# Ledger of designs, part 13: miniprotein binders against Probable 3-mercaptopyruvate sulfurtransferase (tum1)

Target 1, 298 residues: Probable 3-mercaptopyruvate sulfurtransferase (tum1), of Schizosaccharomyces pombe (q9usj1)
Amino acid sequence: MFSVGKKISFILPIKGVLQKLKDNAQKTVLLDATWYLPTDTKNGKKEYLESRLPGAQYFDIDEAKDHKNPLPHMLPPADEFASYVGKLGIDRNTNVIIYDRKGFFSSPRVFWTFKVFGHEHVFLFPNAFNAWKTEGLELETGEPRTPKPVVYEGAKLNKDLVASFDDIVKVIESPDAAGVHIVDARAHERFLGNVPESRPGLASGHIPTSINIPFTETTAAGITAPKPEEDLEKVFSSHGLTDKSVPIITSCGSGVTASVLFAALKECGFKDVRVYDESWSGYGKRANEDSSLLATGP
Short names: E, the ipSAE of ESMFold2; O, the ipSAE of OpenDDE; V2, 0.75 times the mean of E and O plus 0.25 times the DockQ between their complexes.

## First folded at step 8 (miniprotein)

Design q3 (from e17l with L34M M64L R72L; at its last look DockQ between E and O 0.74; V2 from the best seeds 0.79)
Fold by OpenDDE base, look of step 8:
Structure q3 (fold): chain B 298 residues (1-298), chain A 81 residues (1-81)
Amino acid sequence: as target 1 above (298 residues)
Amino acid sequence: DLTEVEKYIIMAYWLFLLAREYLEEGKYDRALQMVNLALKYAHRAHELSKKYGHTDLAEEAKRLIEEIEKLLQEIEDAMQS
């Protein structure tokens, strides 16, 4: 009897969040990771200042990045990550529960970031605001809490969760030998190369051999939550992703929605999933200069 | 599965902790907001626990109410100083 160890899901319903608060309130941090595309009129930080889950802190993906890299939202150095989360009152033993206002859009990026630096006790709370309201719980308004700074120790980048451009090239050069699937989370039309990229200097198309799974196929309507595991399995299976031992690299435009796929794949038990952090913002520039890196069509 | 009573106890305690933190920060208005909401939830928990015959939870809620009320007094005292 193979005791399929009940993988404690890192995705928590509201009851799971409450259970965490019950078990260890003093070592739990609610983290608002609300972020919107630059083209969106909404601002996550502003919205956080207006209302949030009680006691929630804000994680700004636009601040917690490598500022020396011109690409958007590249992972910060480990020491900068540690410094940033330490100021939020988060240490190595803190239960970090991450949510966003859309429900399941930007929070997975922050989740992935914590995992990259080896944080164990990190969770996602999909559809947090709606769940909170449904349970008759009130939001917090006014000036947020200023956490007491703590020291975050032991931050170290786990390379097993991050794919580089070189990793992508290796797959392209030997797709059969590599046995790695590259999954693009972007919209289908962008993947095909039928529409221009919004950012200048980027090629239109996709990474050769990559599979397109728009991240919206893995979420409920409105990106409020991931689809149930059973539905996710169907989605992934329909794209030929049935072997959970096969390495997967996710990509998107800027590394945010790639993390949605990361979370969904991990929920389904895929063992080896990496996020290509540069995503199309970095790759598309390279492909614009080297056509051998570019594929169009299906 | 967490009961409704437990939900309110958990939230009351969470808000109680937040109120204490705000008090320590000197944010008395914020502390007051949190402590009042904590009391609301704690009382709801107490009422429901009695209604459903959960004696242990009722006692827990009662103790929490007392602790929250103490904190409320501390906040009020701090605001007057």
Scores: ipSAE 0.865, ipTM 0.951, lowest interface PAE 0.5, mean pLDDT 95
Fold by ESMFold2, look of step 9:
Structure q3 (fold): chain B 298 residues (1-298), chain A 81 residues (1-81)
Amino acid sequence: as target 1 above (298 residues)
Amino acid sequence: DLTEVEKYIIMAYWLFLLAREYLEEGKYDRALQMVNLALKYAHRAHELSKKYGHTDLAEEAKRLIEEIEKLLQEIEDAMQS
């Protein structure tokens, strides 16, 4: 196949991570964004405290959230985001490289969060621990460093990257819904409405007009890395996503795997992608009380 | 080859910076851990650069070893004060 000239990607293999460290080590922070579902026996912060990529800081999505909202993992206010990342030693000019121990699961959520607040030098490092060991590099153990706090200036929510419930309603009420694609990253049986949601009080089904691309269709070796761009293009085109200028809103259970789709779509050059932060955790409650908001089946 | 040598130089410098931060925090056992790993990687880079005949990288690795050894001495001095 004919190859076009190289494009710069925000998804970095280990050699790309090393290049960032070579170019600007003193302005680079590695972030461990490891997170597990509450039903999982593993704990991301405990694992971080035991071992990490050398110098990594921990980004806790259950701490860096809107604490006044009962929905899971909602974006924090901009000033609280700024305060949080400033305590990690991150200012506006810092190169931020994000990994998670599952590979390509929770780190895209943190990537999206940085993008939402206007941080442009942010990157993903999938398969980080395996890649590190394969290259003969040791992990850091023992008590982590405490970075000097810095001031993060200019955090401002970019509404072009976030969809609200009101945005979803406007899409499904439009007679020309074909103008925006709502893409659901959840497992197919949850989308169809064939199995109950694990959280109580949520309808089983999906947002009317939405299409289902379970996020695992975009990953390789389980969820350790995204598929190569050529294969991602095939996944998206097989679901009718070929025009890269068409607006897309991604959704899932709580915004974590919707961010995996966000990253995969952006890697493929889709121009206008937003994440519906509430996802099914908010929408499904409303749809349980108002069946006009609910669709089931293919 | 050249890429493998550069990997160890980059990582040695990264660990050197971390060791210096741990020293500034007074976390001397952490600083020792990082500076010793930095030294290990810098020596590995030096060995590989000589094996591959890359004179400029070998000299860079040697200068880095000298800087890391100075930091190791600073850490040891701080531990005794």
Scores: ipSAE 0.767, ipTM 0.920, lowest interface PAE 0.8, mean pLDDT 91
ESMFold2, look of step 8: ipSAE 0.763; ipTM 0.923
ESMFold2 (binder alone), look of step 8: mean pLDDT 88; pTM 0.874
ESMFold2 (binder alone), look of step 9: mean pLDDT 88; pTM 0.872
OpenDDE base, look of step 9: ipSAE 0.843; ipTM 0.944

Design q4 (from e17l with Y13W; at its last look DockQ between E and O 0.91; V2 from the best seeds 0.82)
Fold by OpenDDE base, look of step 8:
Structure q4 (fold): chain B 298 residues (1-298), chain A 81 residues (1-81)
Amino acid sequence: as target 1 above (298 residues)
Amino acid sequence: DLTEVEKYIIMAWWLFLLAREYLEEGKYDRALQLVNLALKYAHRAHELSKKYGHTDLAEEAKRMIEEIEKLRQEIEDAMQS
């Protein structure tokens, strides 16, 4: 009887969050990772200042990035990440519970970031605001707390979770040999190349050999939460992703929704999942200059 | 139910800890807000625990109320200085 050790899900319901607070309140940090597309009128930081889960800190994906890279939301250097989260009162032993106002949109990016730098105790809390309200709990308003800075030690980039452009090229050049699936989280029309990219200088289309799974197929309506595991399995299976040992690289526009897929795939037990950090913002530029990198249509 | 009682105890404790942090930061108004909410939850826990006959939880809630009230007094004293 193979005791399938109940993999403690990194996705927590409200009861799970409360349990974490019960067990280790002093070493738990709630992170508001609310972020909106630049085209949206909403501002995550502004909303955080208005209301948040009690004691939550704000993780700004626009700040916690490589500022030397012109691409959006590239991973920061390890030392910069450490400095950033240290200022939030997070150290290596901190239980980090991440949520966003949409429910399951930008929080996975932050989750992935923590995983990339080797943080073990990191969790996602989908649909946090609604769950909080449903339980009759109040939000915090007013000026947020200023955490005591701590030293985050041992931040090291795990390359096994990050795919580079070179990694993508290797897959394209030898798709059969690589046995790697590239999954594009973008909208279907963008994947097909039927609509122009919002950013200038980007080709329209997708990475050759890639599979399109719009990230919204893995989430509940309104992007409030991931679909139940059973439903996720069906989604992935329908796209030919049945072998959980096969390496997967996720991509999107700027690396945010690719992380949604990352989280969903991990929830389903896929063992080797990497996020192509440059995503289409970086790849599309390259493809614009080299047509061999570009595919259109399904 | 037991789960509901535990929920309020947990939240009371969480807010209590936060209130202490705010107090240390000199944010007395914020500290007071959170400690009052903590008290609210602790009292709710106490009431529910009694209602459902959970003696141990009732005692825990009572202890929490006492600790939170002490913190409240400390905050109020700090505000008047």
Scores: ipSAE 0.843, ipTM 0.941, lowest interface PAE 0.5, mean pLDDT 95
Fold by ESMFold2, look of step 8:
Structure q4 (fold): chain B 298 residues (1-298), chain A 81 residues (1-81)
Amino acid sequence: as target 1 above (298 residues)
Amino acid sequence: DLTEVEKYIIMAWWLFLLAREYLEEGKYDRALQLVNLALKYAHRAHELSKKYGHTDLAEEAKRMIEEIEKLRQEIEDAMQS
């Protein structure tokens, strides 16, 4: 009798998480990446300080950002990323397992951030709190530990995972979009241009040539977990995404939910997926000043 | 079954390591919280491994309990100093 080799997935069930915690040769850090929309009354850092998976550190996407850029939570410079994660006890060989309290919402953004800077031992743990409680495991409360800082070597932005505004312009000005699919993770009414954006100075609508896959189409039970791979395949194929080699650029309001699509696409084996980090926060301003950049409707 | 026993063994050691780090930081209340939880999981692992007849895991769990009890004593001693 013979065993068939398993496909490697970066989306871990609790058994996979426990296996990483067992590894005495390679350090593991759990990251709480909980983030809420500005309109939400909840605060991820405050919730982390109240309770967490045992030993978890907090990753704040509004701290680990480019502080010189007025756009929300843009990727930090590589050296600032390295400094930030090093203070959390993370070096290049650390297994990083990322969760958020909503389930599968802001943790993919942090996952993508690690991938962008060349960190390969990074994983997602969706629905973490429910999975933890279902297994009869307790949360940690009280004052969290202060990790011993380490040096993070070799952080370098991987341009193959990030799209710029210029990359978007090249696509929309090319015949047949140069064979690239721009996929907008925002809610349908924002894509159509039927509602104003909450930020002032942004056009209502979408990037020409783009298609809309609201990120919630890729999640189960609201946003608590990704859909199973078989169902994700159906979601993407229903939108014409069947060729795994076709380049895809995901976009949204500010790069958070675009990263949910990034993770879902990579789980399905799409080989060339980038996130447009500025997303609508940057693009929508330009489109407000130049109508050739703006599309509305279906 | 074996998977359930292994879960508690893994978590007991994970919590043990965290408790030691808290002790080194002088955060004794947190260290005590985690070492007590580690001990709880080690006892569950020992109980389940005996129930399922996994002799090697039962012996491991017993050694874990001894190690965790030693750490708990260290924490309690530090709290009384």
Scores: ipSAE 0.728, ipTM 0.909, lowest interface PAE 1.1, mean pLDDT 91
ESMFold2 (binder alone), look of step 8: mean pLDDT 87; pTM 0.858

## First folded at step 9 (miniprotein)

Design r1 (from q3 with D1S L2P T3E; at its last look DockQ between E and O 0.90; V2 from the best seeds 0.00; counts 0 for: pae E 2.0 > 1.5)
Fold by OpenDDE base, look of step 9:
Structure r1 (fold): chain B 298 residues (1-298), chain A 81 residues (1-81)
Amino acid sequence: as target 1 above (298 residues)
Amino acid sequence: SPEEVEKYIIMAYWLFLLAREYLEEGKYDRALQMVNLALKYAHRAHELSKKYGHTDLAEEAKRLIEEIEKLLQEIEDAMQS
């Protein structure tokens, strides 16, 4: 009986976080990845400056992106990522624990980013603030610490975790041959094309052959945490995702909630999961110009 | 529970390290805040460990208190300089 080694979950409860903090063998950095939609009045950086987990640094997804690409939140070049995280005091051997104020909304995007560049010691801490409070622990207020800059070495983009527009086209052109599932994390009404997109110049609808799994189906109420693994399995199975070996590409509006699905799928043991980084912000523009790229309705 | 004691020991130590970092940065007020909180947790750990008869944890907490107090003195000295 091959003991299927309990896959060490990258999703940590507070107990797991504390264990990482206890371990002096490796440097640990807490990252606040709080981000809100542009339509939201809240600002993650501002909130970070007000309160944070003790010693936490802020990872700004609006800064740690490709600034040459007009699309929102495109992956930065490897060297820019390295430079950015190095300034946060993170090197290749650093335990990186990522949280956000909502609980499990924007932190998965940062998690995915670290994975893309080959960082091994990266974790998610869902519902961090509530968990912290429940344990009777205090938050830090006032001016945050300035980390000592370090050199992050070996950043290299893992293409196996990133899907391009070309990858999507390949699936559309040969759906049976590709054996790839495209999963859209957007709201159902957006997927159907029943509502206009908030950004101008984007078509309304979805990628042909794609499946809609709103990311909220994979999270607890209020997006505080991922659902338990058992519940996630039920969700994915209900959408026909039972084979863990089948390649999956996740998409959403701008790549953020697609990463929520990424994390949930990975938690359930799906082996091949990529995020379509352009998501609808890039695809919708293309589909607006080429109707062959656009599907509407279920 | 031992886990509860350990939680406070871990946090005390974490905050102790942060206090040192702030001291090195010359942010004495921040250092003081962290070291005071560290001390609070360390004392809580010590009290709980004694209450529940966890001798080893009590000793660990005591040692940590001593280290934190030393750092507190360093911070205070730096502020008066």
Scores: ipSAE 0.840, ipTM 0.944, lowest interface PAE 0.6, mean pLDDT 95
Fold by ESMFold2, look of step 9:
Structure r1 (fold): chain B 298 residues (1-298), chain A 81 residues (1-81)
Amino acid sequence: as target 1 above (298 residues)
Amino acid sequence: SPEEVEKYIIMAYWLFLLAREYLEEGKYDRALQMVNLALKYAHRAHELSKKYGHTDLAEEAKRLIEEIEKLLQEIEDAMQS
C-alpha cells in the first residue's frame, strides 16, 4: 500500500500569480513566451512590444536556442541559457511565471527549458490575458522595461528531462521497449502519415512504437488552458497511460507542443517524463534515409 | 470583497516597484504612467476597504498611497531637472 503524497501544482490561476507578486522575500519575473507557428500571420515579439502583463519580459524561443544547430528551437548550451535569462533579470532564486497569448501553447516549452536547466521556481499562467481583463486589471503598453542584468549561476542540463535521437533508437530496438511510452503530440493525420510535412525533406509518419495524443486533447476552450487534472487523467488513461512510474518521452514537430504534453503529464503526477527536443524536425529527416525508423497508420 | 481589496493593494505595490525601476532607468514618462496607475489602484483599495469595514486593509492602503505620492514627487522632481 502506497501513500499518495501532495502534488505540487505549477499551473497558477490569477490568484496564485497575485500571491507570488505579493511575496517580497523572492523576486518574481513574468515572462511572455508567445510564439506562433510559421503558418500564422501573428508575431509574438511584435505583440509583446505593443502590450504585456505589467513588467513582463519577452522570452524568444527562436533566440534562446542552440545557434550552431540547424534544427528549430533546440535547447541552448547551459552557459548561453544562463546569459540569456540573466539579461531578463532572472537569477536562480527568481520566481518565473510564464504565459503566452494563445493560453497554453508555447509557454510550456519555456517552462520545460527552465526545468531542464535546474530552475525550480517556475510556473505556468494559462489564459493570462483573459484572466487579467476579467479581474479589471490593466495591461502595460508603450516601451517595455530594460531590466538590470543579473548573474545566473549553476545552470546545468538535467539529462533526465531530455531525450536524444539515440534514446529513441534504444526504445525502438529493445525487446522490452513496450515499457517506455513514446507519445506524439502532433495532429492525427500527420502521425498517420496521411499528409506531407510542411518542411521539405521530412518523412510522413511517426516513430515506431509511439502513440498519438494530439496536444489539443489536453487543452480546454481551444488551446487557452489545460483541462482540469481529473479530465487530463481520463485523456491519458484512454490511451493506456495509467502507470505513473512508466517512463514517457514526448515528441512533436519541433519540441513546442511536446512540452504541452510534458506539463500535462507532470500535472497528473507522471514521475519520469522527457521531451525529445529534435522531435520530427530531426527524426523525420533520418526516417527518409532509413525505412526502419518510420511507421505509418494507426 | 476582502480579496478584491487585496488584489488592488498587491497591484498598486507591484506598479509602485515598476515605477521606481523606470525612474532609475531614466524613463520618466513611463515611470509617471506607472506611478499614477499605482495610485489609482491604491485609492480604489482604500475606498473599498472603508466601504466594507476592513480597517487593517484601509490603513495598509493609506500607507501605500503615501509612499506612492512620495515617489510621484520624486519622479516630477527628476523631470524638472
Scores: ipSAE 0.538, ipTM 0.855, lowest interface PAE 2.0, mean pLDDT 90
ESMFold2 (binder alone), look of step 9: mean pLDDT 90; pTM 0.894

Design r2 (from q3 with Y13W; at its last look DockQ between E and O 0.91; V2 from the best seeds 0.83)
Fold by ESMFold2, look of step 9:
Structure r2 (fold): chain B 298 residues (1-298), chain A 81 residues (1-81)
Amino acid sequence: as target 1 above (298 residues)
Amino acid sequence: DLTEVEKYIIMAWWLFLLAREYLEEGKYDRALQMVNLALKYAHRAHELSKKYGHTDLAEEAKRLIEEIEKLLQEIEDAMQS
């Protein structure tokens, strides 16, 4: 008899993390992906330098980005991704286990980034600090180690996981024929257009045809972990997402919380999920210049 | 799936590897901190394995303690140079 309960394939509780360390400690990297909104006063790198899971390396989404693009934390070119993670001691065969201090906020963005560049052995560890302390395990403090750089081979952008602005336009021009759902992870009032965006120069509203699933509907205990799969399926089905084969494009303000939805959808078995990396940061500028791109209200 | 004994063995080994890396970098205070925590976990695993009758894990924990103590001595020697 099979035991009752969901199977976790890439979202690991602490016992799953320990099992990965048991099986291949020398080929595992713990990755702190802590990041805060620009409106916060906290700094993820500063917190990492103060304390971390033992041996963790820091992944800075504001450093590992396309530096030629003025939009926030856009995906880097593949060769720059490879160089960046190689300096963290990560090669293609490395088990990468990603956490963030908020629990389930910025770590899915980094998870998605690894998936985009073809990294298969990547996992999420939600609620990591609480789980670590509950198990009686100590954090590391003091100066972090400097890993030996390695070569990361074969990084190649997988277009099946990334949506462009042109992809969005194709959907809104022919919504029935496209058969694609655009899902907005932003807070409801931002989606409706009832509050201004924090970044200047952006229209208030949403992408026409899109539906709103604020990412917090998919998390439990604030934003510390995703909801169990059964509850996630209820969230998605209540918004009309029941056919696991229908393509979905997630969006948000800048691609971070859209990646929370990406991870939650993939955990529920949705087969074709892409993140619109520009999200509202790019789209909202265009919508200021072309009102046909803008919808407001429900 | 994993026992409490196995948790401490896994963590002791993980910290042992980190301590060796810090030693190679010449970061002796960090290496010492990691190796002492590794030793603490390995001793805890040994104590629990005896308490619960896990003979194979008790032997594994004992061997790990010996390796960690050897590394501790290497670190202490490096600190005196």
Scores: ipSAE 0.760, ipTM 0.919, lowest interface PAE 0.9, mean pLDDT 91
Fold by OpenDDE base, look of step 9:
Structure r2 (fold): chain B 298 residues (1-298), chain A 81 residues (1-81)
Amino acid sequence: as target 1 above (298 residues)
Amino acid sequence: DLTEVEKYIIMAWWLFLLAREYLEEGKYDRALQMVNLALKYAHRAHELSKKYGHTDLAEEAKRLIEEIEKLLQEIEDAMQS
């Protein structure tokens, strides 16, 4: 009797969110992780200040990063992460429910960050604003609450969830032996190297041996939510990702949409998924200097 | 599945807690906004519970209304001082 243990999904519908809010045994914090590309005219923090889910705090991925690293959105040190989330009123036992205004774009990055530092009680709430409105619930406007600072204890970077450049090189050097799939979440034309990179000094193309799965293939239209699990399975299967035990490394431009793939893969039960934090912002620079690191075409 | 009544009870409770936090912060206008919204949801829950014959939920909603009203009074008292 294989007890197919119903994996409690970390992706919550609104009913699941409400259930978490009902539970008085655990402190729950709603996090607005709304972030837009630098080329976008919108500002997540500004929008947060205008409206949010009631009581939500803002997680700024532009602040909660390694400021010593010139690459965008590199993971902060564990102590800095702890300090940052502690100021948001989050401790190790806090239920953290993360959403963003697009629906499922930047929130997975924050989700991944919490997982990296060993937080267990973290969830994603896709399409939060629309779901909230559909249920006839009102948003909060005006000055947000100031959370009582708490101490976040035990933050430790889990290397099993983060791939380094060295990890990528190992895969490239021994693709058959490594048995690792590198999945690029970028647009197909970027993957092929048919378009120039927006950032200067980056090569055009992809990591050798990598597979292209644009993150938009894993989301509903408008990036509002992940596709249903059944549809995700079809997407991944169509790209040859059928074995849930095979290690996967996700990459993208700057580590944000790679996390979308991370969340989608985890939803489908893939056991070993890491995010290449440097992504193309770091890799493309290296590839620009060393052509052996660069592949173009399919 | 959470019923509509339960949804409003949960939200009323959540907003009630938020109102208390704002009160503690001395943000009385924000506290007032939250407590009024909490009261709105609690009353909605109460009305719907009666309509659907959910006696237990009706009682819960009633108790919540009373707690929210108490907090409302505390906020008003704090604003007058």
Scores: ipSAE 0.843, ipTM 0.944, lowest interface PAE 0.5, mean pLDDT 95
ESMFold2 (binder alone), look of step 9: mean pLDDT 87; pTM 0.859

